# VH-VL binders against Rho GTPase-activating protein gacD (gacD): the designs that were tried, part 8

Target 1, 185 residues: Rho GTPase-activating protein gacD (gacD), of Dictyostelium discoideum (Social amoeba) (q54f80r185to369)
Amino acid sequence: APFSSATLSFINIFKIITALKKTNAIETEGLFRVNGNAESVRSLWLMLNNVQEAIPVDGNSSAHDLAGLLKLYLRESKFPLVPLELFTSPAVPATIDEARVFVEEKLPTENVRVLSYLIEYLEQVSLKSSINKMNPIGLGVCFAPNILRSVNTNPSNPQFQVHMTNIQSHCNFITLLIENRLKIF

## First folded at step 22 (VH-VL)

Design dd1 (from d1 with heavy chain Y50W)
Fold by OpenDDE, fold request of step 23:
Structure dd1 (fold): chain C 185 residues (1-185), chain A 122 residues (1-122), chain B 107 residues (1-107)
Amino acid sequence: as target 1 above (185 residues)
Amino acid sequence: EVQLVESGGGVVQPGRSLRLSCSASGFTFSDYAMSWVRQAPGKGLEWVAWISGSGDETYYPDSVKGRFTISRDNSKNTLFLQMDSLRPEDTGVYFCARDTPYWEGLSYFDYWGQGTPVTVSS
Amino acid sequence: DIQMTQSPSSLSASVGDRVTITCRASQDISDYLTWYQQTPGKAPKLLIYSASRLQSGVPSRFSGSGSGTDYTFTISSLQPEDIATYYCQQYWTYPWTFGQGTKLQIT
């Protein structure tokens, strides 16, 4: 099954976040809002795909490049961290209870583990908002499109297309997770 | 050097259709989301369509939703805007704009074409 | 929709002058703001993104500041080539919206 933990590999998410932590990226103004260099981000992504080594933190990669790398890695994952197909309704969870139920009953255990770890870091980022100017809503905007995706990427199938009317709900969902991590996970 | 060149503009009657094209060069086309932004004569800018890097996601404002269709051919580095059921208020210059890298989850436009004029009049 | 209101709508200044344009959002947009320059008959050009980040290749005389709902665009020393209409744009909430523009002329 495409949603089985055995088919999911998010090991590099941990590596990327570790790199972000080591570089103290959390104190970078506009982290995840300010784009990294696209070429640099792509290069980092290619490196991760070829080598299972730790991301060099002493190199030329900026915090924004690493931030971009995290987004790109989520986006390019073989399976989405949160597959839209797991939602029984077109609407994503909008309350703490709905989110908790989703995490407990729908999302695979491995996805929950990875998502929890990611959200924990984003929570930490938001707690430094006085410095980095990133709040949970802003982080939701940046990450929702990369976290919530369909397994079926056929653009000709309207059922799997993300509509503008739904994108805000997706962002709100991520924001909800960040703001209520301990209540949901 | 990043270049965007629009084409396909013209004069049409209300209710007719028009298809715009945008040829992109100087960057990895598929790595970027793309947008169309229009400008009515003597007026400001209005975003009218967005498409993801792969083309699997598209967004429209209510003003054009159901009438306009954005698409792309990454193999040809070309962006399209199919405009159906055109109205006089659709008159303006239509700009092709490079959006952010598809993974960034943001939308602002760092490069613009010179635009192609569209006039809808009876 | 988020409304973006620029002030002033038009402005005349002399070469070398400091020029300031303001943009107010109808709600907090958390620095998800850009500034564009559009010279007559030409395509818009990105000058500032993320409220205060200078786009690559843009002269340092251009700057952006602000937070929350209120943002400012500044030209430290106006040059003849700066004759243009300037637009702010928010990308905080769909649909993305622009200010009405500020037409800048040189006297």
Scores: ipSAE 0.897, ipTM 0.950, lowest interface PAE 0.5, mean pLDDT 93
Fold by ESMFold2, fold request of step 23:
Structure dd1 (fold): chain C 185 residues (1-185), chain A 122 residues (1-122), chain B 107 residues (1-107)
Amino acid sequence: as target 1 above (185 residues)
Amino acid sequence: EVQLVESGGGVVQPGRSLRLSCSASGFTFSDYAMSWVRQAPGKGLEWVAWISGSGDETYYPDSVKGRFTISRDNSKNTLFLQMDSLRPEDTGVYFCARDTPYWEGLSYFDYWGQGTPVTVSS
Amino acid sequence: DIQMTQSPSSLSASVGDRVTITCRASQDISDYLTWYQQTPGKAPKLLIYSASRLQSGVPSRFSGSGSGTDYTFTISSLQPEDIATYYCQQYWTYPWTFGQGTKLQIT
């Protein structure tokens, strides 16, 4: 089903975040804001397709490459972690209560499991912002385009003044989740 | 070495169309988002179009929305800008710019072509 | 749209001088800022991204600093090849906007 994103794998998110933790990436300045090497990130992505193999963490992968891998994985899923089509009524959640209702009532259970795990790690990153310089708002900017995506990407859609949805509202939603994880999840 | 070469600029009358091309080499083209940035004579820089690595997502500022269409052919390592209903204020040099890898969710331009001039006047 | 205001619009300095250019955003952009160099008649070149991180191959005499709405670009010891127009650009939100430029001359 279009809003039941079964193509996302908790195992793959777990593998990537485990690698980030093993390399102590949380102490890296600009984590998720600074780009990894694109060829390295692509190579790690190809290795990720083998479910039985762990991501190499023996010093060959930079923190920024692993950060890029996480974002690439979220971007390349067939169905998005949070489909924009679920924001029809109400619009993008803007309060803790609206976000909690959305998570409890609109997202499929597996999407909630993946999102909760991801947001937990992003919260941990933000708690080290004195070292890594990444607060919840900055993480929201980096992650919103990869987490919040439309299922339908047909470029020939004939809407008169169609823009992609309000980017700032998407960033604010992810920020809200990071800042209020325990109240929402 | 990363190389971006624009072509297709010229002098056209208002209301006409022009199609710009950008040939890319020295990097994995499909991994990168791409942009067009223009510079009017004696003026600063203005971003005018962005496209994702696969070509399935695009953004435009209001100044060109509905008139300009960005597209790409990843099999030919080529970026395009179709410019319709051209106006005198579209006059300027148009740069092909390599954006960030499309998964980064960010937009800044680490390599630029030399630009192709476009003049819209009667 | 986020307005980016550079100061000064033009600047003259001598070889060896410390040069400082500022960029002010109309709202907080949280270090999502780049600096470009454009030699007359040529394309821009990325010098600094993430407010303070040097692009590969950029000389260490270039640096960036600042936070929030106020950012600074510095050339620690001006060289003759640094004659150019310098632009800041925010990448916090759509549309991506540039400062109006600062023309740097040596005299």
Scores: ipSAE 0.615, ipTM 0.821, lowest interface PAE 1.5, mean pLDDT 87
Fold by OpenDDE, look of step 22:
Structure dd1 (fold): chain C 185 residues (1-185), chain A 122 residues (1-122), chain B 107 residues (1-107)
Amino acid sequence: as target 1 above (185 residues)
Amino acid sequence: EVQLVESGGGVVQPGRSLRLSCSASGFTFSDYAMSWVRQAPGKGLEWVAWISGSGDETYYPDSVKGRFTISRDNSKNTLFLQMDSLRPEDTGVYFCARDTPYWEGLSYFDYWGQGTPVTVSS
Amino acid sequence: DIQMTQSPSSLSASVGDRVTITCRASQDISDYLTWYQQTPGKAPKLLIYSASRLQSGVPSRFSGSGSGTDYTFTISSLQPEDIATYYCQQYWTYPWTFGQGTKLQIT
């Protein structure tokens, strides 16, 4: 990790998404699929965590770097946006009803706020898929690894390990949220 | 300049173990996921292991799962592949490959080492 | 697993020719595709990522296109140094898989 884990903050997510909106990133082909420059993303990360002001953007700002910043911020949160430990069943929610129950009964209120806001933006991105070529399924692949994580990352405890076989279900869950945002949140 | 240099290859008998190393330079090692990809003689490419930037996540295909272990030492910019219970079908050139930045959630390889040969034969 | 099928397995062309290689995925991989070049005795080199994005430092004569399950790699004007085996790779789902390769020679 480039820096120590930060506390998940709605304000920081808001700053990043605001920057993405100002740069019209939503019309960028391959948004979130195309990698940003790692050094640029790290620089943005430093800016985000050390400056209280909005992220400065101009005509030269890279949508892909900001996209990378959003994923990095989610990844480096001390408390995952969606902790896998909150799932009482080995299975991640696979239906609208299961997802709704999870959001209403299991996920902390602050996490719900952040997740809802994030999913709303991703929905907006998907609505421009004819331009940016990013549908809800593709977005699920890009975001699931950073959204759904274990609080305990001890590799010696199989309970907290993400198995390859479960990756698809995680992606599907994010896709489900994007496709059914208003029914779930 | 990004550089990856593999070492540790050799000739071993079936059932034995071998440990490969990859020395990385020219980039912030911990910012990138890393992978091993192998190539059997005269054959195509096969992904065999993946590790996250911090090393907290690893993935394997079924062909090597339970036998191979990928690890890394970010303080030394070194990637490892521990290969146990080696089989003749594991014979090939093993490449160290830089994967995507660990936060991107994707996996393709923008830089490769020259590879180290591994031969498993009785 | 997703199977990647390249066509043709081998081809020969003349310097200056337009060369086209196809890669077909067993399912929709939504542009999560790369193309690699491997010259004899050397490590693979990334040429194209995200189906159509040219890797930095790669000559502009290389390009990629396609969508869904069908993708195309193109060399607009074949050069002598382009003699190599080319591979496609999907990173849509685990495990990541490669095509069988296309061996390109110059006549």
Scores: ipSAE 0.879, ipTM 0.934, lowest interface PAE 0.5, mean pLDDT 93
Fold by ESMFold2, fold request of step 23:
Structure dd1 (fold): chain C 185 residues (1-185), chain A 122 residues (1-122), chain B 107 residues (1-107)
Amino acid sequence: as target 1 above (185 residues)
Amino acid sequence: EVQLVESGGGVVQPGRSLRLSCSASGFTFSDYAMSWVRQAPGKGLEWVAWISGSGDETYYPDSVKGRFTISRDNSKNTLFLQMDSLRPEDTGVYFCARDTPYWEGLSYFDYWGQGTPVTVSS
Amino acid sequence: DIQMTQSPSSLSASVGDRVTITCRASQDISDYLTWYQQTPGKAPKLLIYSASRLQSGVPSRFSGSGSGTDYTFTISSLQPEDIATYYCQQYWTYPWTFGQGTKLQIT
């Protein structure tokens, strides 16, 4: 399929999630909702691309910075993890069966591998929501714009601008994946 | 130190246009999403436009969609709001606001300019 | 759209008083809430984000709490410089909306 996530790497997602696990980030209140320090997140991003070693770890500020790094990594890929161009009628899967068909038949195998690993971690985060205050819907809100993007982001073509009313359906789709991971993947 | 300075406000007739500018300094401009927020006289705050760090994504509420265009020039650290087909209800003070870093996918405003007044009246 | 309703709409208190302002969302917003202070004639200033986290440089007398649909902003000991209008904002879903404001006056 033409919508390969060639700029995304399972090893980089693995490194970032491993660092989040080593910091026990799932017990951090507001994980993924609370912003990291932008300069720190940018520095971690540069280190991720320039070294092949483990990502440095440092306290709760490190947890929010690592959370920001994961979102930055997803946002900066030229080819999105889930290209919006792959949706049909209905435009965004709304049921478990629709989501399963989408991941089995429409999303490239490489993207499914990365998405499945990411959603597995987000599921783990949501199971600790009594501590971190992040339920599946909250995670859907903060991850949907980083996961679901158009491959064509040319500002001169208004057809490809994201319509604000679609954002809720995008959040709902990510929520559906987190809540039903084993039935979908 | 983060600074945001708006300009370009004024008095215009309904149906005319204005172009607002916001000069940014003290931070890495391209790392941040940016927003415009307005405040009608004696009223509360209303978000009216959002733009990503690169400028390739924009969002608008229905009240201004199709009439307002947010843009940015990262080489000049400048944010713009083109306001076309202005209506009396667009009257207010327009604030340039630094949003969250563009990768956060969230929107709230940690630094604000002093605002530039816009009056739309016959 | 998520409607944000603040109460009270205005409030008077004395220096040293504990002041509480509430913000109710029309649906669960899962702590995706900020509080702003707007001093007369000035731009808004961010005080609280993520419902309860204090912005850097904001005095510790300010705090936020709550969950779900109901959120509270507290000034533990009111100071003269706290005369302002206070706004909550949700950032849960499009469009991002503000409460109508609470005007705080010193007796």
Scores: ipSAE 0.603, ipTM 0.823, lowest interface PAE 1.5, mean pLDDT 87

Design dd1 (from d1 with heavy chain Y50W)
Fold by ESMFold2, fold request of step 23:
Structure dd1 (fold): chain C 185 residues (1-185), chain A 122 residues (1-122), chain B 107 residues (1-107)
Amino acid sequence: as target 1 above (185 residues)
Amino acid sequence: EVQLVESGGGVVQPGRSLRLSCSASGFTFSDYAMSWVRQAPGKGLEWVAWISGSGDETYYPDSVKGRFTISRDNSKNTLFLQMDSLRPEDTGVYFCARDTPYWEGLSYFDYWGQGTPVTVSS
Amino acid sequence: DIQMTQSPSSLSASVGDRVTITCRASQDISDYLTWYQQTPGKAPKLLIYSASRLQSGVPSRFSGSGSGTDYTFTISSLQPEDIATYYCQQYWTYPWTFGQGTKLQIT
C-alpha cells in the first residue's frame, strides 16, 4: 500500500512502551511534556538500531528520556504513522464516526495496529492524569507532530502549506482517538 | 558551551530585503529546532519563525508569513532568516534562539544569541 | 491566537522583598508555560519551563506555579541582579505568544 508503515516496527514501539511500563513512567509528572536529555535520548535511539533485546530500564535512563525516545522513534520513521496526505479530501476527522471510518477505510492495516497500541498506552497515561498531569488534550499536543506528518515535506508546495495550517485539528484528532479509543478501534 | 551569534542586521528602506545569519556552536545543531524572536524598541517579544532539526518543517505567525523564510545549513551549523518586503513595523532586535529538540514537538527557548538590530525606515 | 496577559505591567520593590507576577492565558494551556528574564540591554534568559520546573543554574529563589489559565512567578527574596523585565510564554499551540512583560525595578 502507498502509505505502508514498512519501516515503522510494531516490535520497536512495543519495546519502548514496555520500558516505559517497567519504569512506572505513568506516575511521572509531565510525562511527554517535560523534555528528556537530548544526548541520552539519541543514545537510546542508536541502541534500538543496533540491538534486538529489550531496552535496559536500569542505569542512567529516566522516564523523560524514554518518553523522548518514543517521540523520536515516531519522528524518525521513513513513512509517518498517519500520513497527512490521507486528509486532502475529506479533511481531518473531527467526530468519532469520521475517525472510525478513517481507521477502517483509509489507514493501512499495519499502521492501524501500531496506532491502536500507541493510543491504548496514551489512554492509560491520561487515566492517571491526577498524578502525571497529562490529560488527553495535553497528550494530543505532544504527539500530534510526531504521529501526523506529511510524506512530501516541500514547504513551497501549496498542498503542504494547507496541511500545516491545520495543526490544531491534528491535535484535536489525536485527542479524539485517546478519549474514544474503544469506539474507534 | 552553547553559543549563538547573529549577524546581517542593518538599516534598510521599506520594501527591501535583508538576510540574517546565526552561527551555532557547543551543541549538536541538527538535534534542535531553532527559532527567530524579535523585539521592537522598548517593546515585548514576538516569535517570528521556527524550523525543525532537518529543516523540513517551518512555522510562521501571520505577521510575517509569506515575507520571511527561515532556513538552516546543518553542515555549517548556521541558521538563516530571509526577510523580504520589509516594513517599518519589522524594526527591532532579532534573536536567534535554540528551541527544544526537534522530536519533542514543543517550543520554548533555552539559549538566545545577543541579537542583531534591524531598522526599516525611509 | 492565545493571548497572554501579565500583571502588573511594572513593579517597584526593595531588596529582600517577595515579588509576585501573574500571567493569564486566554484559554487553558495545561502547564505549557515558560518564564523568561531579560536584563536591560541583554537577551532573554529562560528561568522556568513546564510552569514550575527551574532551568539548570537558576537560583532557587525563583519559582513558578499555577494551572489552567492562571500562572504565578515568584521571587522569594529580591536581589539587586533580579532587576529586569519578565515575560511569560505559552507553548501550547502555534503561534507561540508572550505576555506583554513586567518591568521590575528597585525602589
Scores: ipSAE 0.580, ipTM 0.812, lowest interface PAE 1.5, mean pLDDT 87
Fold by OpenDDE, fold request of step 23:
Structure dd1 (fold): chain C 185 residues (1-185), chain A 122 residues (1-122), chain B 107 residues (1-107)
Amino acid sequence: as target 1 above (185 residues)
Amino acid sequence: EVQLVESGGGVVQPGRSLRLSCSASGFTFSDYAMSWVRQAPGKGLEWVAWISGSGDETYYPDSVKGRFTISRDNSKNTLFLQMDSLRPEDTGVYFCARDTPYWEGLSYFDYWGQGTPVTVSS
Amino acid sequence: DIQMTQSPSSLSASVGDRVTITCRASQDISDYLTWYQQTPGKAPKLLIYSASRLQSGVPSRFSGSGSGTDYTFTISSLQPEDIATYYCQQYWTYPWTFGQGTKLQIT
């Protein structure tokens, strides 16, 4: 990664989502599907890691930049929000019950808190799909790669290697969480 | 200005190997996922390999899986495609393409090189 | 895999004409669609992404629209330099797939 990994924290996720809410990003067509400006996203990311203040929303950053920031922050976390190593099998949860058990028994408490909060916002985004054109499936596509990752990136350990066939299941998992948030969390 | 320059193409016999390179400039190379896309003579475009910004993730379609290996050297701003067990149907122009920023979770190609030709024939 | 079908496969039009190309996906791809232009002997160029967003630097005569499974690419006023093959591409599901292309010629 081009930047040093950051510690995943609820506070930083809260700051980003707060900024998204303040800018009414939820009504932006293609939110999370349309890329932000890469340089702007990087600048925001650096700012986030250097300051304890709220993200400025004075019009300098577009909704898409903030959206990119949220993804980047998740991606650059030292500890993935949902580490693949926590799954008992290479398969991720595919049912509400499996997801519930995973969240209750496997995922660290702090990760559950962050994930729940994130999924809640994504659910809100999806509820505005008539405006922003982002349904739960589309959101799963955008977020799964940044949420579900291996802590160990050693290529010599094929056990947690992400294959193309697994990507769909990862996306489906995120979609499942968005569509069934109250039943899982 | 974003520039992608492919090299390493040539004529090889079936079963042989070839290694393509792509030199990137004009952007922060490691910030972007990269892909190879090929085009058979007179045919359309086919995605053949994808690699994440850090290189820790790679994806292939079934048509080349197990035979092609995409890799990158971010210190040299270079993308590679190792092609083994080449077949006549692998003949075509191979394009290096810049994908989306590695955090976006999307895949489309906003910049392409001019391509390097690969011919597999007996 | 998602199949992308373009229509027509080829067409000829006069300078100044309005040109429309259609791309149909085998399933709903939720606007995860791009349009590329490839002039003869050159690399593809991104014109439209996210179904309707114009890539920076691309002339405004190019546009994209549609939703679900059906998408359209439009050139409002055809120019001589627009002679090319145009491709749609979905990035909704792996593997990413392209349409077969539409060859556009000037009459």
Scores: ipSAE 0.902, ipTM 0.950, lowest interface PAE 0.5, mean pLDDT 93

